VHH binders against p49116. Designs and how they scored, part 73

Target 1, 238 residues: p49116
Amino acid sequence: EGPLLSDTHVTFKLTMPSPMPEYLNVHYICESASRLLFLSMHWARSIPAFQALGQDCNTSLVRACWNELFTLGLAQCAQVMSLSTILAAIVNHLQNSIQEDKLSGDRIKQVMEHIWKLQEFCNSMAKLDIDGYEYAYLKAIVLFSPDHPGLTSTSQIEKFQEKAQMELQDYVQKTYSEDTYRLARILVRLPALRLMSSNITEELFFTGLIGNVSIDSIIPYILKMETAEYNGQITGAS

## First folded at step 4 (VHH)

Design p90 (framework vhh_7qbe_3)
Fold by ESMFold2-Fast, scan of step 4:
Structure p90 (fold): chain B 238 residues (1-238), chain A 122 residues (1-122)
Amino acid sequence: as target 1 above (238 residues)
Amino acid sequence: QLQLVESGGGLVQAGGSLRLSCTASGRTYAMGWFRQGPGKEREFVASISSSGGSTYYADSVKGRFTISRDNAKNTLYLQMNSLKSEDTAVYYCAAGTLSEYLIRQYPEYDYWGKGTRVTVSS
């Protein structure tokens, strides 16, 4: 069988909303985050192995791992997003909420710890100089996780995850042959993704959504979107 | 709570024109128009992205209807030209809570107006 990922799956181009406002607001942050979420889900949909699992399994996998995919996407697109500026704006908004006594001390601590973990993760990926191929395989490893509760087809999912791990190993060993421990340094970063709360990610990046909706409820609709819409998003074409 | 209020419906002769409006009580993302004719199921008419840059139309209305929006006024419009008796229906405004890239059929729209009636005499 051919490789799990092709060169087309390495391309991950985020198009940001424009113009960027002088002062960031929840709507701009939410639109930026929504674009990254859409790009991440379209990326997953483009993988033949993913489509082969069927719609129900696809929905269950993405609902289980969207926060991990989103966080990897934040790290990969940190420069184009000006992520540090967005995080600073979120921290400023959060600090104002603290001063207005709108959140409990425990909740504030959880949110600040999440922001710190996110910054440390993005910094570690930047210091490792993770390339586009490595990001593609890391996303595939988290996407094809057989250990989430409630999943069906777990044996097939596990085979795709193992294939992703093998292809990543082959790539790293050939491309970074002089760095014998690079793969280990990369892989030990992945467990941190599961410690970051999807609920806190929603609070930080998706507060601009209208009404009482969750990312979990939106995922089936995003996965059903036409391929042309996602292709327009990733290429910037209209 | 987001509220959508349609207006502009009425009686019009075949070949005529009518403009529907839908005013939202707050900010919306993707919006659309749906219609339900007598004794029929609700069907898609047109949708528009948050920015207004992308529009989609049902085959039955392409070239005759134009969807547009004025985000400063939180208002959605449907310009209906060359009206046919088959266009007779209650027209519903719908709004989604998702980003500007969501242009979808029901049920992806979370908020709905009560409808405005359009009757086209033949």
Scores: ipSAE 0.000, ipTM 0.204, lowest interface PAE 11.9, mean pLDDT 82
Fold by OpenDDE, second read of step 5:
Structure p90 (fold): chain B 238 residues (1-238), chain A 122 residues (1-122)
Amino acid sequence: as target 1 above (238 residues)
Amino acid sequence: QLQLVESGGGLVQAGGSLRLSCTASGRTYAMGWFRQGPGKEREFVASISSSGGSTYYADSVKGRFTISRDNAKNTLYLQMNSLKSEDTAVYYCAAGTLSEYLIRQYPEYDYWGKGTRVTVSS
């Protein structure tokens, strides 16, 4: 069996909506988040091992880990997307909502804590200076998690996760040979992802959604999207 | 629940023009037009962003159709020029709650109109 990931899977380039508005509105945030979500999902889809699991299993995996993948994506693309500015804008928006008594005190606290967790996670990843290969492998480890309930082919998923971990280990050993504990430092960041609520993430970045539309509900459609269609949407070539 | 009402459909000769309108009962995010011809599946025609700054067209209608919106009136428009027999269909207005990036080419809009019939005669 060949490697789980190739160099093609290391590339993770987010294209932001243009132009950037003076004031980050909900639309801009939603578009930015949507692009990142699509990029993350299509990245997953580009992995042969992921494809081998079949559509149903793929959908289930992504549903289970989209928040973690998205968060890793936020960390990886934090500079390009000006994440700090986006988060500040979100906070400002929330403040307005608070003034209008639209949110309970408990909810406000939860949301603010979540924002803090996101920022801290991204800061921690930046401090570690995680490179593109490491992000790719971390995403793979998160993607091929057998720990989620209701998954089929858990044995195979576990194998892929192990492979991702092994390849990460090999990469880190090769690339950062003088940093003996780098692998461990990187891996210990993963638990922070599990502390983050997908619901709150969805609320923060996808508040432009009206009604009962959820990220969970659109994931199958994202995964079915042709790559050409995705590229066309990003480049605005319509 | 958001209501969408299409209007402007009718009989037109090939090469002719029609303007469709869709009035929404409230503010919408991304909006689009779809059509379903006889014996065919519903297909994407055009979409427009919430601000109206971005538009997307199916290849089959590019250069002939123009989608626009008036947010003050909560109205979506489709200017159809150089109509062909192949354009004969029931045209549906759709409104989405997702970003235009997500729904631009897909029929997964949250709200749909009842449709307006366009018939192009040869």
Scores: ipSAE 0.023, ipTM 0.358, lowest interface PAE 5.7, mean pLDDT 88

Design p91 (framework vhh_7qbe_3)
Fold by ESMFold2-Fast, scan of step 4:
Structure p91 (fold): chain B 238 residues (1-238), chain A 122 residues (1-122)
Amino acid sequence: as target 1 above (238 residues)
Amino acid sequence: QLQLVESGGGLVQAGGSLRLSCTASGFTYAMGWFRQGPGKEREFVASISSSGGSTYYADSVKGRFTISRDNAKNTLYLQMNSLKSEDTAVYYCAAGTLSEYLIRQYPEYDYWGKGTRVTVSS
């Protein structure tokens, strides 16, 4: 039986929108985030094990874990995105919203706590110097989570998750042989992803302050897109 | 609540030019133009990112059409040059919440205008 992931699944290259605006705005942030989301879903779609589960299961898995995949992508691409600059711009926008009484203090507190958790997660991953192989397997572990409500084929999903864990262990033990506790330090970071709200992620990264469209409603559409359009999105036809 | 209103359609001779406009009732992320000719399915024409920095065109209109936007006016434009009889269609403005690539389809959750008719005489 071959490996869960191939070398092509390790490559994760985000192409940022150009030109960069003089001042960061919600539109540039949403464009950058949407490119990362499409790249993340294209990555998942390319995994043979994921394809083997079938369309209905694929949709259910990605709906359950997109926020976790997206957050791992933010951490992995933090430097390419200048994520710290984006988060600073969001904080500035929130401070302006407080001054204009557009948001309640309780909501602002929730959003600020989310930003703090996101920064803490990204900093911890940077401090551990997580490499491309490790990120690929962490994303696979998150994707093949058998414990989400309503899933079918849970035994097969669990088998793929265990395969991802096994391959990550083999990789870390061979590549970082002198660091006996590295795998434990990496895996203990994953539970924090489930503490972050997908609704707050949508508010921060995916809204132009318009309409009732949710990422949950968009996921089935993205997963059914033709490969040519998908490739256009990830390469940036701009 | 987002509404899109197209304008600028009309009758034009082959080789001529026409500019379409689409005004949104509020801020939009990505926007695009689609068209539906007689006896054909609706097809993608052009899309533009929220900032205006990224544009994408259908092969049939590359070099002839230019998409642009004025975010201060919440208005999208399509400058159509070197018009052909094959360009005869009802042109629809569309707006999305994420990316210009989503605008290329007919998702039920996207916003659409009522359309403006363009007729190119041979």
Scores: ipSAE 0.000, ipTM 0.186, lowest interface PAE 12.4, mean pLDDT 81

Design p92 (framework vhh_8cml_1)
Fold by ESMFold2-Fast, scan of step 4:
Order: C-alpha cells, then structure tokens, then sequence
Structure p92 (fold): chain B 238 residues (1-238), chain A 125 residues (1-125)
C-alpha cells in the first residue's frame, strides 16, 4: 500500500575502520568488508516488506543474494572504501604469490578475472552516475528475487520485486526526465552480478574471518542480532 | 574442536601484576581470534581484551586500557594477558575464549565458540 522504500532506506553510510594501516592487510580488508556486509544486512532487515516475509524466508533470500548485495554495496561505497586501492593491494599480493609459487596459475587467473569483472561493474555504475535512490531500488530488486531455488512465498517475493521495479521506474522518469533510456541502461547492468563468484568474493574480502567459516553460515546469526548489537557490528566500539 | 585451559591466576595486592596464560589444544588455534572475559561474584561475564588471529590487532575494555596487554604465540598455541596496576575491582574469574567471527567486531560473550573453565584472580591486601 505504501512505498516499498522510505527515505531512511535510501541512506547507506559506511563507516570505515580507523586508522588505515600503512600497508593494507587481510584483517583491515576483512573488517572493511564485514562492515559493508553488516550494513547491507541491516539495510535489508529495516525494510517492512522484508520483515513481513518471516525469519526463514529472510534467511533464504539473503543467503541467495548476499554476493549481489555486497557487490552493489562495493560499487556504491567505492570512494569511501578506496576500493581501487584495496584491489591494487590484492593484485600485488597475487602477483607476489605467483613469484613465490604459492598459488596455481589457473587459480590466480580465476581471481584476476573476478577482479576485472568487479572493476568493470563498478566503472559502469560510476559512468552512469547511479544515485542513492537508484542504488536502494537496485538492491531491493536483487533482494526480492523470486527465482532462487528452494524459496517459499515466491508469489509475495515477486510482488515486492515488481513494486521495486515500478518505484525505480517512477523515480528515474521524474528525476532524469531528459534521459529516456536511462532505466534500460541501469537494469541491463544487473545480470552481471549473477556472474560474480561468491566463493571468490569470500577469498578476496573475508579471508580475515576467524576460523574456516563461510558467509552463508553466519547469515542466520547476523539476521537474528538485536538492533543495538547489530549497530555495534557495523560501527565498531569507539 | 579447540579446548582452552587458563592458568596464572592467584592472590595479588593492589598495584601488583599477574600474567594469565591460555593454552589451546588443536591445530586450528592460529585461525581463531582470542578474547579474555571476567566474571565477578554475583555479576555478569564482561569483556576484557581481544587479539586477532595474526596478533596484529588488539582491543581492550575501558577498564583494561593502559593497564592490560594481550598477546599470543601461535607456535606455542597460547594467548597471554599481562595485567599491571591491578585494582580490587579486577577481582574475578578470568575466562579465555576463541571465536570464528571478525576479531575487530567480537566483543560479546555469545559470539565466542569455545571457552575455558576460568582462573581465579583476587586483588586484596
């Protein structure tokens, strides 16, 4: 009945860990990525339509789309994160690993291709000058994807996705009235998100997680956290 | 799979020092962030200090800052808590904990997967 997203859902502010080390390390990268992941999951949890689907459906949706949400968040927060600097440090580490014979050439090629795809996605979003409203609705479109295997309530999820698409269309047509094809240019960027490997994203950004734990395994825990505890995770203790 | 055993507790006078040790069994010790917690009689368990899996990052409670130092030796599968300038309010059972979440963000008791049995620290004259 009301809009899917409010102005509070458009605001997406990443607080970076401080201080930034002189040389980037896996723990700083992991902390930065963890804050973005927690911010993304907190954002999803704050949507009334998402809450209405229930805990089990919420967990299944986020497990299916966390890599897409995370990648959109990387693009949106690329400047705040100094993402180009982080990716350059990872590339340098990979090049040194080839010299030290620590990783196979095939594996390094896969990771480098993933970094290239990520850079191209972020560059395309930057060239389109995607604004905060557009990012919010793109995140909603990927969150409310009814086509992931094993989902229940797929008709309701599809309804929320269609609502996100309609509200994005209304926003773009009113705000960028002079650019008739802007919506089409934005929407054709989304399929690229599903070509990004969640396994490689975990290796690039979450290697600093303690123990051999996957993002998939921690998602239910994060979604169950109380609001105060959740805020502590994304901002850190002072 | 990791088991933790604390040692080094005891009776010390105010202003004194103690060094606590936590010995871990298991080959995955170097993968875990480690924390120290304490519990005073009749009170809830509270955070004291944490250290990252590499040892490169540490954090402390406000009461521990400037007085306590956490460190680890991955070759010995041990984490340490050096406690200086001890106060009567530092009295309690000190617990070692190992966790699988980001060490920068782990400050809450329920977030740790493995716990020791604790070692008693008493600060009294």
Amino acid sequence: as target 1 above (238 residues)
Amino acid sequence: EVQLVESGGGLVQPGGSLRLSCAASGRTFSSYGMGWFRQAPGQEREFVALISSSGGSTDYSDSAKGRFTISRDNAKNTVYLQMNSLKPEDTGVYFCAAGTLSEYLIRQYPEYDYWGQGTQVTVSS
Scores: ipSAE 0.000, ipTM 0.187, lowest interface PAE 10.7, mean pLDDT 81
Fold by OpenDDE, second read of step 5:
Structure p92 (fold): chain B 238 residues (1-238), chain A 125 residues (1-125)
Amino acid sequence: as target 1 above (238 residues)
Amino acid sequence: EVQLVESGGGLVQPGGSLRLSCAASGRTFSSYGMGWFRQAPGQEREFVALISSSGGSTDYSDSAKGRFTISRDNAKNTVYLQMNSLKPEDTGVYFCAAGTLSEYLIRQYPEYDYWGQGTQVTVSS
């Protein structure tokens, strides 16, 4: 068996909607988020091991970890996305809702804390200076998590996760040989992902586009769509 | 801005067929997913069919499945809806819509960027 990931899986290029508006409206934010979501899922789909699990298992895995993948994507693409600006815009939009008494105090607190957690996570990743390979392996580790309820082929999933971990370890050892504890520092960031609510993430980044439709419900469609269709939307050519 | 103009509507008997067309203006037609919606008198607008920007993916409402076919010609900036085996229940104004990839994927609650003015379809004996 070959490696879990290849150099092709390291590439993770997000293209933002153009032009960028002066005021980041809900549509721009949601579109940007959608592109990241599609990119993340299609990235997963490009992994041979992922394909080997079958459509049903694939769907289940993505449903279980889409928020974590998305968040890692946010961190990885933070500069390209101007994530801080996006988050600020989200807060501003939220403030409007607050003023209109559309949200409870508790909900406001939850949402604000979530935004803070997102920002802190991304900042922490930036401070660690995580490279493209490390992100790819981290995403793979998150993707092939066997500990989600209701999964089939858990043995295979675990195997793939171990493989991802081993490859990451090898990479870090080779690339960052002078930093003995880098691997540990990287891996200890993963628990922060699971502290984040998928529901709140969905609300913040996708409500403007999907309304009351859940990301969970559209995941199968995203996984089935052709990459060319996604690319066509980005480049304006199909 | 993209302008959409529907055509092909009319009066048909039950069991009959119609082919709707939607012509889009502009050069970016191929960048948009396209959808057909309909609105019966006194009812809410409902999803009928969608097609991806490349035409590689299609989806239909349950009522449309097996009877309707959505297609597109990007060279002509046109999307089509072939409607066969029409029923009185299919009566309504049919609207064409254009949207981004994310919009077309959400057929139940789409927020398409552009809409046509609609074309009347009446199925009656």
Scores: ipSAE 0.010, ipTM 0.333, lowest interface PAE 8.1, mean pLDDT 87

Design p93 (framework vhh_8cml_1)
Fold by OpenDDE, second read of step 5:
Structure p93 (fold): chain B 238 residues (1-238), chain A 125 residues (1-125)
Amino acid sequence: as target 1 above (238 residues)
Amino acid sequence: EVQLVESGGGLVQPGGSLRLSCAASGFTFSSYAMGWFRQAPGQEREFVALISSSGGSTDYSDSAKGRFTISRDNAKNTVYLQMNSLKPEDTGVYFCAAGTLSEYLIRQYPEYDYWGQGTQVTVSS
């Protein structure tokens, strides 16, 4: 069997809506997030091992880890997205909701903490100077997580995860030979992803687009979406 | 300036057919999913049909399935809605809409970027 990932899987280019408005409205934020989500899902879809698991298993995996993949994507694309600006805008929008007493104090705290966690995670990844290969492998490790409930083919998933881990290890050893503990430093960031609420992420980034529709419910459709259609939307975005 | 201009509406008898057209201008038509919506008097606007930017995917409301066909001509910047076997319940103003985002999401949550002014369709004996 060949490697789990190839150089083609390292490429992860997010195209932002253009032009960027002076004021980041909900639509812009949601559109940006949507593009990242689609990119992440289609990235997963492009992995032969992922395809080999079948549609049902694929859907289940993505449903289980979309938030983690999305968050890794945020970190990876933080600069291109101007993530700090987006998050600031989100906070500003939330302030309006706060002023209108639409959110409970507890909920506000939860949301703000979530935003903080997102920012901190992305900052931490930036400080580690994670490269495209490392991100690809980290995403693969997250994607092929066998420990989610309800998964089929868990042995195969585990195998793929192990393969991802090994390839990452080999890459880091080869590329960063002088940094003996780099692999460990990278991997210890993964638990932070699971501390983040998918519900809050959905609320922050996608409520303006999907309303009462859940990301969970639309994942099968995203996975079925033709790449050409996705690309067309990217290039044609106002 | 972005424009969506619907045409083809009118009065028809039950069982009749109409073909609606929507001419788009002012944006990259081929990059947008197109949708048809309708609004009956006193009712909320409802989804009827959508077609992906490439035309490769279509979706319909349950009411429209089997009777309506959405199509597009990207060279003409036009989207069509062929309506067959029309019923009185199909009466309403039909709107054309253009949207990016997910080709599938927009039917579930109809947040389109651009809307036409609508064309009246009346099905009556």
Scores: ipSAE 0.012, ipTM 0.357, lowest interface PAE 7.4, mean pLDDT 88
Fold by ESMFold2-Fast, scan of step 4:
Structure p93 (fold): chain B 238 residues (1-238), chain A 125 residues (1-125)
Amino acid sequence: as target 1 above (238 residues)
Amino acid sequence: EVQLVESGGGLVQPGGSLRLSCAASGFTFSSYAMGWFRQAPGQEREFVALISSSGGSTDYSDSAKGRFTISRDNAKNTVYLQMNSLKPEDTGVYFCAAGTLSEYLIRQYPEYDYWGQGTQVTVSS
């Protein structure tokens, strides 16, 4: 039948809060991260194959993979976000924060290792010069992961992942025909996404959420939003 | 002329119940997520409960789960907080707030356009 993704799914445009403050603060970082998270969830919801899985399966799937989608989005939007500046501000905040007094040496090490892994991932994607089509299909491969515990419809999810992999292969072979090993170089980057803790991502980027509301609790809200409410959420941040 | 007016607060004994109401006017109520926050003497304002614009999703602070229920009536432009099994620790001024999900969850005070004046809840023996 038709392709898994259309040209509309290749378009991934993050609108940043404006103006950028003179000094980065938790509210600016959280607002920027939340816009990216919402854009990522809107992107997933727009895929007909994703909708075909049904609401309960969709919610479970996004809960399992939101951190991987978010991290791919950070890499794709790194220049728009000035991600290196945000990460530097987070590191400075951690080093100077009174909350460091409450953290064990092991916890500080875990957070710093996470930041290092994130920087390494984003740098590797930049070095490979991943294009918009490649990002769209990498996100689809991550989204349609059948191997998360507790998922239903795993056979259909696997079919959609296989379709994403085939379409990525066809695209890369056509567009980068002289680079025989490009697809392999791209695909070996994906396992690193599973090593990044969703809890640490939440701590770094979503500390501005009111009442310590978790991303896990927000996901069902976003996925159940009416179209008008959802569009207002994405565009109403500035 | 945007207004949020809280009511239903008062003095209650531990284990008692109160129902707070927030009447909204001057904006399209059905388009906004609504929340309840509280502020105890000498403390920062804290989240209590959230309800989406459609009423299809709710969320609660850990202290409120199992004891408090948030609901809304879009025809009456009103959001409610039913508080059961009240404890002295629940004492504070309770505020109603309106915003989109991102404004409510991410944009903290003072970026909200719509906050109520608050209603005092005192739980004392």
Scores: ipSAE 0.000, ipTM 0.179, lowest interface PAE 11.1, mean pLDDT 80

Design p94 (framework vhh_enristomig)
Fold by ESMFold2-Fast, scan of step 4:
Structure p94 (fold): chain B 238 residues (1-238), chain A 124 residues (1-124)
Amino acid sequence: as target 1 above (238 residues)
Amino acid sequence: EVQLLESGGGEVQPGGSLRLSCAASGFTFSSYGISWYRQAPGKQREWVSTISSGGSTNYAESVKGRFTISRDNAKNTLYLQMSSLRAEDTAVYYCAAGTLSEYLIRQYPEYDYWGQGTLVTVKP
């Protein structure tokens, strides 16, 4: 009956690793990205509606949308992260690698195009001056997407998405009453998130995670452990 | 394709020494900072030591003066020379290239980030 998100879900505060190195390296970039990813995962898990869907549904939703949530987080935290500086450092590294053979050059081009798409997205959000409430609800809209393959409980997911859309609309109409088309401008930004490759995001921001860990492995496994622990508590089992 | 394979663990008495090795393949070893982590039974995973690509070293306070991290870029191998071993050094030791984020490890210490590692047991 209450709102989908509480004030605690509107607050999204990223703490950057300190100190910042004089020259950006893979370690700093990966640590910064990891903090944002986990802040995003904690955010999603803390939503009562999300918890109510159950462990298997929660895992499937986050697996399907982590790149969208992460990219929205990059846009929201762009100033705190000095994202433009990080992206410039990545571009410089890639340009220095262009002397590898022609096939490696084609891959570099694909990665560069992804970086430009990411910059365009973040610039669009900045130009719209998206506030914290709007970001929270955009994240909720992408989280509660009923149209990913393999999902169960799609009717309940759709109801939560519709609730998110309705609450965002109410907020925008009340807060930005002078801008008749603001909600439309915001919502048309969302399809671009699904065109961004999660593989390229992982390559750009998580290259420092080497060994037997991957974003796909981390996300579903951690969520399975966390939601199982939560379910144990709500059933009264210690 | 990325592999990190730890070896050199075993049983040792307090005050003893062991040399751990980590053989790396599937990436440009010399370009990465590489770390040792450890996990004792029932405890959180903890960072032990890091060596940068340039050879600069850093150590957890609990192992300073007793452990020495080194690397051989020609052999793609990381080493941890352990001396003056104590009961609290008993743990499975893991190597990690780049960032296994300390933030991730601290938030989710129960998650299995690594392979089997190499077991060090210090028996009184």
Scores: ipSAE 0.000, ipTM 0.282, lowest interface PAE 12.1, mean pLDDT 80

Design p95 (framework vhh_7qbe_3)
Fold by ESMFold2-Fast, scan of step 4:
Structure p95 (fold): chain B 238 residues (1-238), chain A 122 residues (1-122)
Amino acid sequence: as target 1 above (238 residues)
Amino acid sequence: QLQLVESGGGLVQAGGSLRLSCTASGSSYGMGWFRQGPGKEREFVASISSSGGSTYYADSVKGRFTISRDNAKNTLYLQMNSLKSEDTAVYYCAAGTLSEYLIRQFPEYDYWGKGTRVTVSS
């Protein structure tokens, strides 16, 4: 019937913790990342097509793709987050860990490769000057991925993904009519998201999470939060 | 300051049941249970929304444990059935204060109880 995404789904505004500390620490990085993760999950749950799949399917989809959504969010919000400064702080910490023998050489290599892949992805998106509409549809393509193991309703998920691809194509052809190959250049960037480990993302950005709780374990909680419950938390109990 | 006090821990035989309680000194938002077994890091067990309308469980306890809350008493419960030796742990009550953030170790946003020990014997 209507379009997969409305103009409200293009808006993606990250509010950073204030003030920024004089020296970056794991708490500030974790809070910044947590805000982005929450914003990403809130974005996903606001899509009517996503809600139509039902709660069990919603949970399975987000558990499978949260790292891809988060990484797209990092690229989109790179300037707001001062992502380059955060990554530089992480690299500095890793270099000190090598010197202090606190981390194995193999682990350092894995983490550095992840940081390199993340930087290259964000740089490629910046070089292409990906706009808000393009980011919204790329997130939708990632969200409605029918090929994750264990999914039900894969035919419906595939139809929503195809609808996202079609609407992205229509947008790009209309907006960037002189650049015949822009869509292809954008879409070939997506497979790189699946080569980045969600476990390493969790280690780099979510070290401040309580009791080493996994992102996987909290996803159902965030997705199923009631509007009345959310409003009650904002106003506080009398 | 919000304080959380756990109770109900003890020694129980495999296949048995135990009910944990956590009383908060004031109102709280989302709440949950975590546990830490010998030589392990803390792991998520179950969480419940402010209204009690939404509950979530770790796969290892799903179908055996039930989380609930009584907001009039500011009390959180964990009903543990069909207990196994691997359920042996110190169980911690936690309360979230912000709906927009994941439960975190930051003192101003999250409150933790001191824990209650559960030992499941063969």
Scores: ipSAE 0.000, ipTM 0.129, lowest interface PAE 14.7, mean pLDDT 80

Design p96 (framework vhh_7qbe_3)
Fold by ESMFold2-Fast, scan of step 4:
Structure p96 (fold): chain B 238 residues (1-238), chain A 122 residues (1-122)
Amino acid sequence: as target 1 above (238 residues)
Amino acid sequence: QLQLVESGGGLVQAGGSLRLSCTASGSSYGMGWFRQGPGKEREFVASISSSGGSTYYADSVKGRFTISRDNAKNTLYLQMNSLKSEDTAVYYCAAGTLAEYLIRQYPEYDYWGKGTRVTVSS
């Protein structure tokens, strides 16, 4: 059936809301994050191997790994998003919340640790100069994780993950032939994604959602969106 | 408790223009316009993101209608140009908990206005 991913799956272009406000606010951050989440889910559903697993399995996989996909997307799109500026704004808001005693010190500590881990992850990826092909395969590796509880078709998921790992190895060995240990340096970054709480990610980036809608609850609706509707959103006007 | 109030509806001749407004009692994330014509189901018209930077339109209104918002006034607008008889409907303002790309697909909308009637004559 050829490679797991094609050149079309390497393309990952985030279109930011325009204009960017002079002072960042929760609505701008939430809209930017929502666009990245949507782009990430649309990317996943475009993979033939993912489609082959069926709707129920697709929903279960994305529910289990959306935070890992989102975090990889943050790292890949950090410059386009001005992520450092967004994180600085969040940190400033948290410092004000400490002063006003709106949140417990323990909770703020957890959130700050999450931000530091996210910054460390993004900085590590930037230092390694991870390219678009590498990001696509890393996303595929986390998407096709057979080890999440409650999954069916785990043997097929494992085969797709192994295929992603093999194709990443082939790519890195050909493209970065002089750096024998590049693949190992890249892969050792992945466990850090599991240490980042999806609940804290949701609190940081999706606070602009009113009615306390969880990302887990909206995943099935995002996965069912048609390509025309998606393209209308990322380009803005019709 | 967010309240939405539509205004600007009326009678207009085909080819004419009309501007609808929707005033919200507070800030909202995603907003949009829906309409229901005589003997028809309620249909999507247009939606706009919280920042106003992203818009989406139904194919039937693309190039003719423009959605915009003024967050300082908590007001949503729909500029309707080149009106056709098939645009005759009650127009409803809606606000959701999600960004504009999800407001149409999410099965529940949090807030709706009572509607403003638009009649397009030949």
Scores: ipSAE 0.000, ipTM 0.209, lowest interface PAE 11.8, mean pLDDT 81

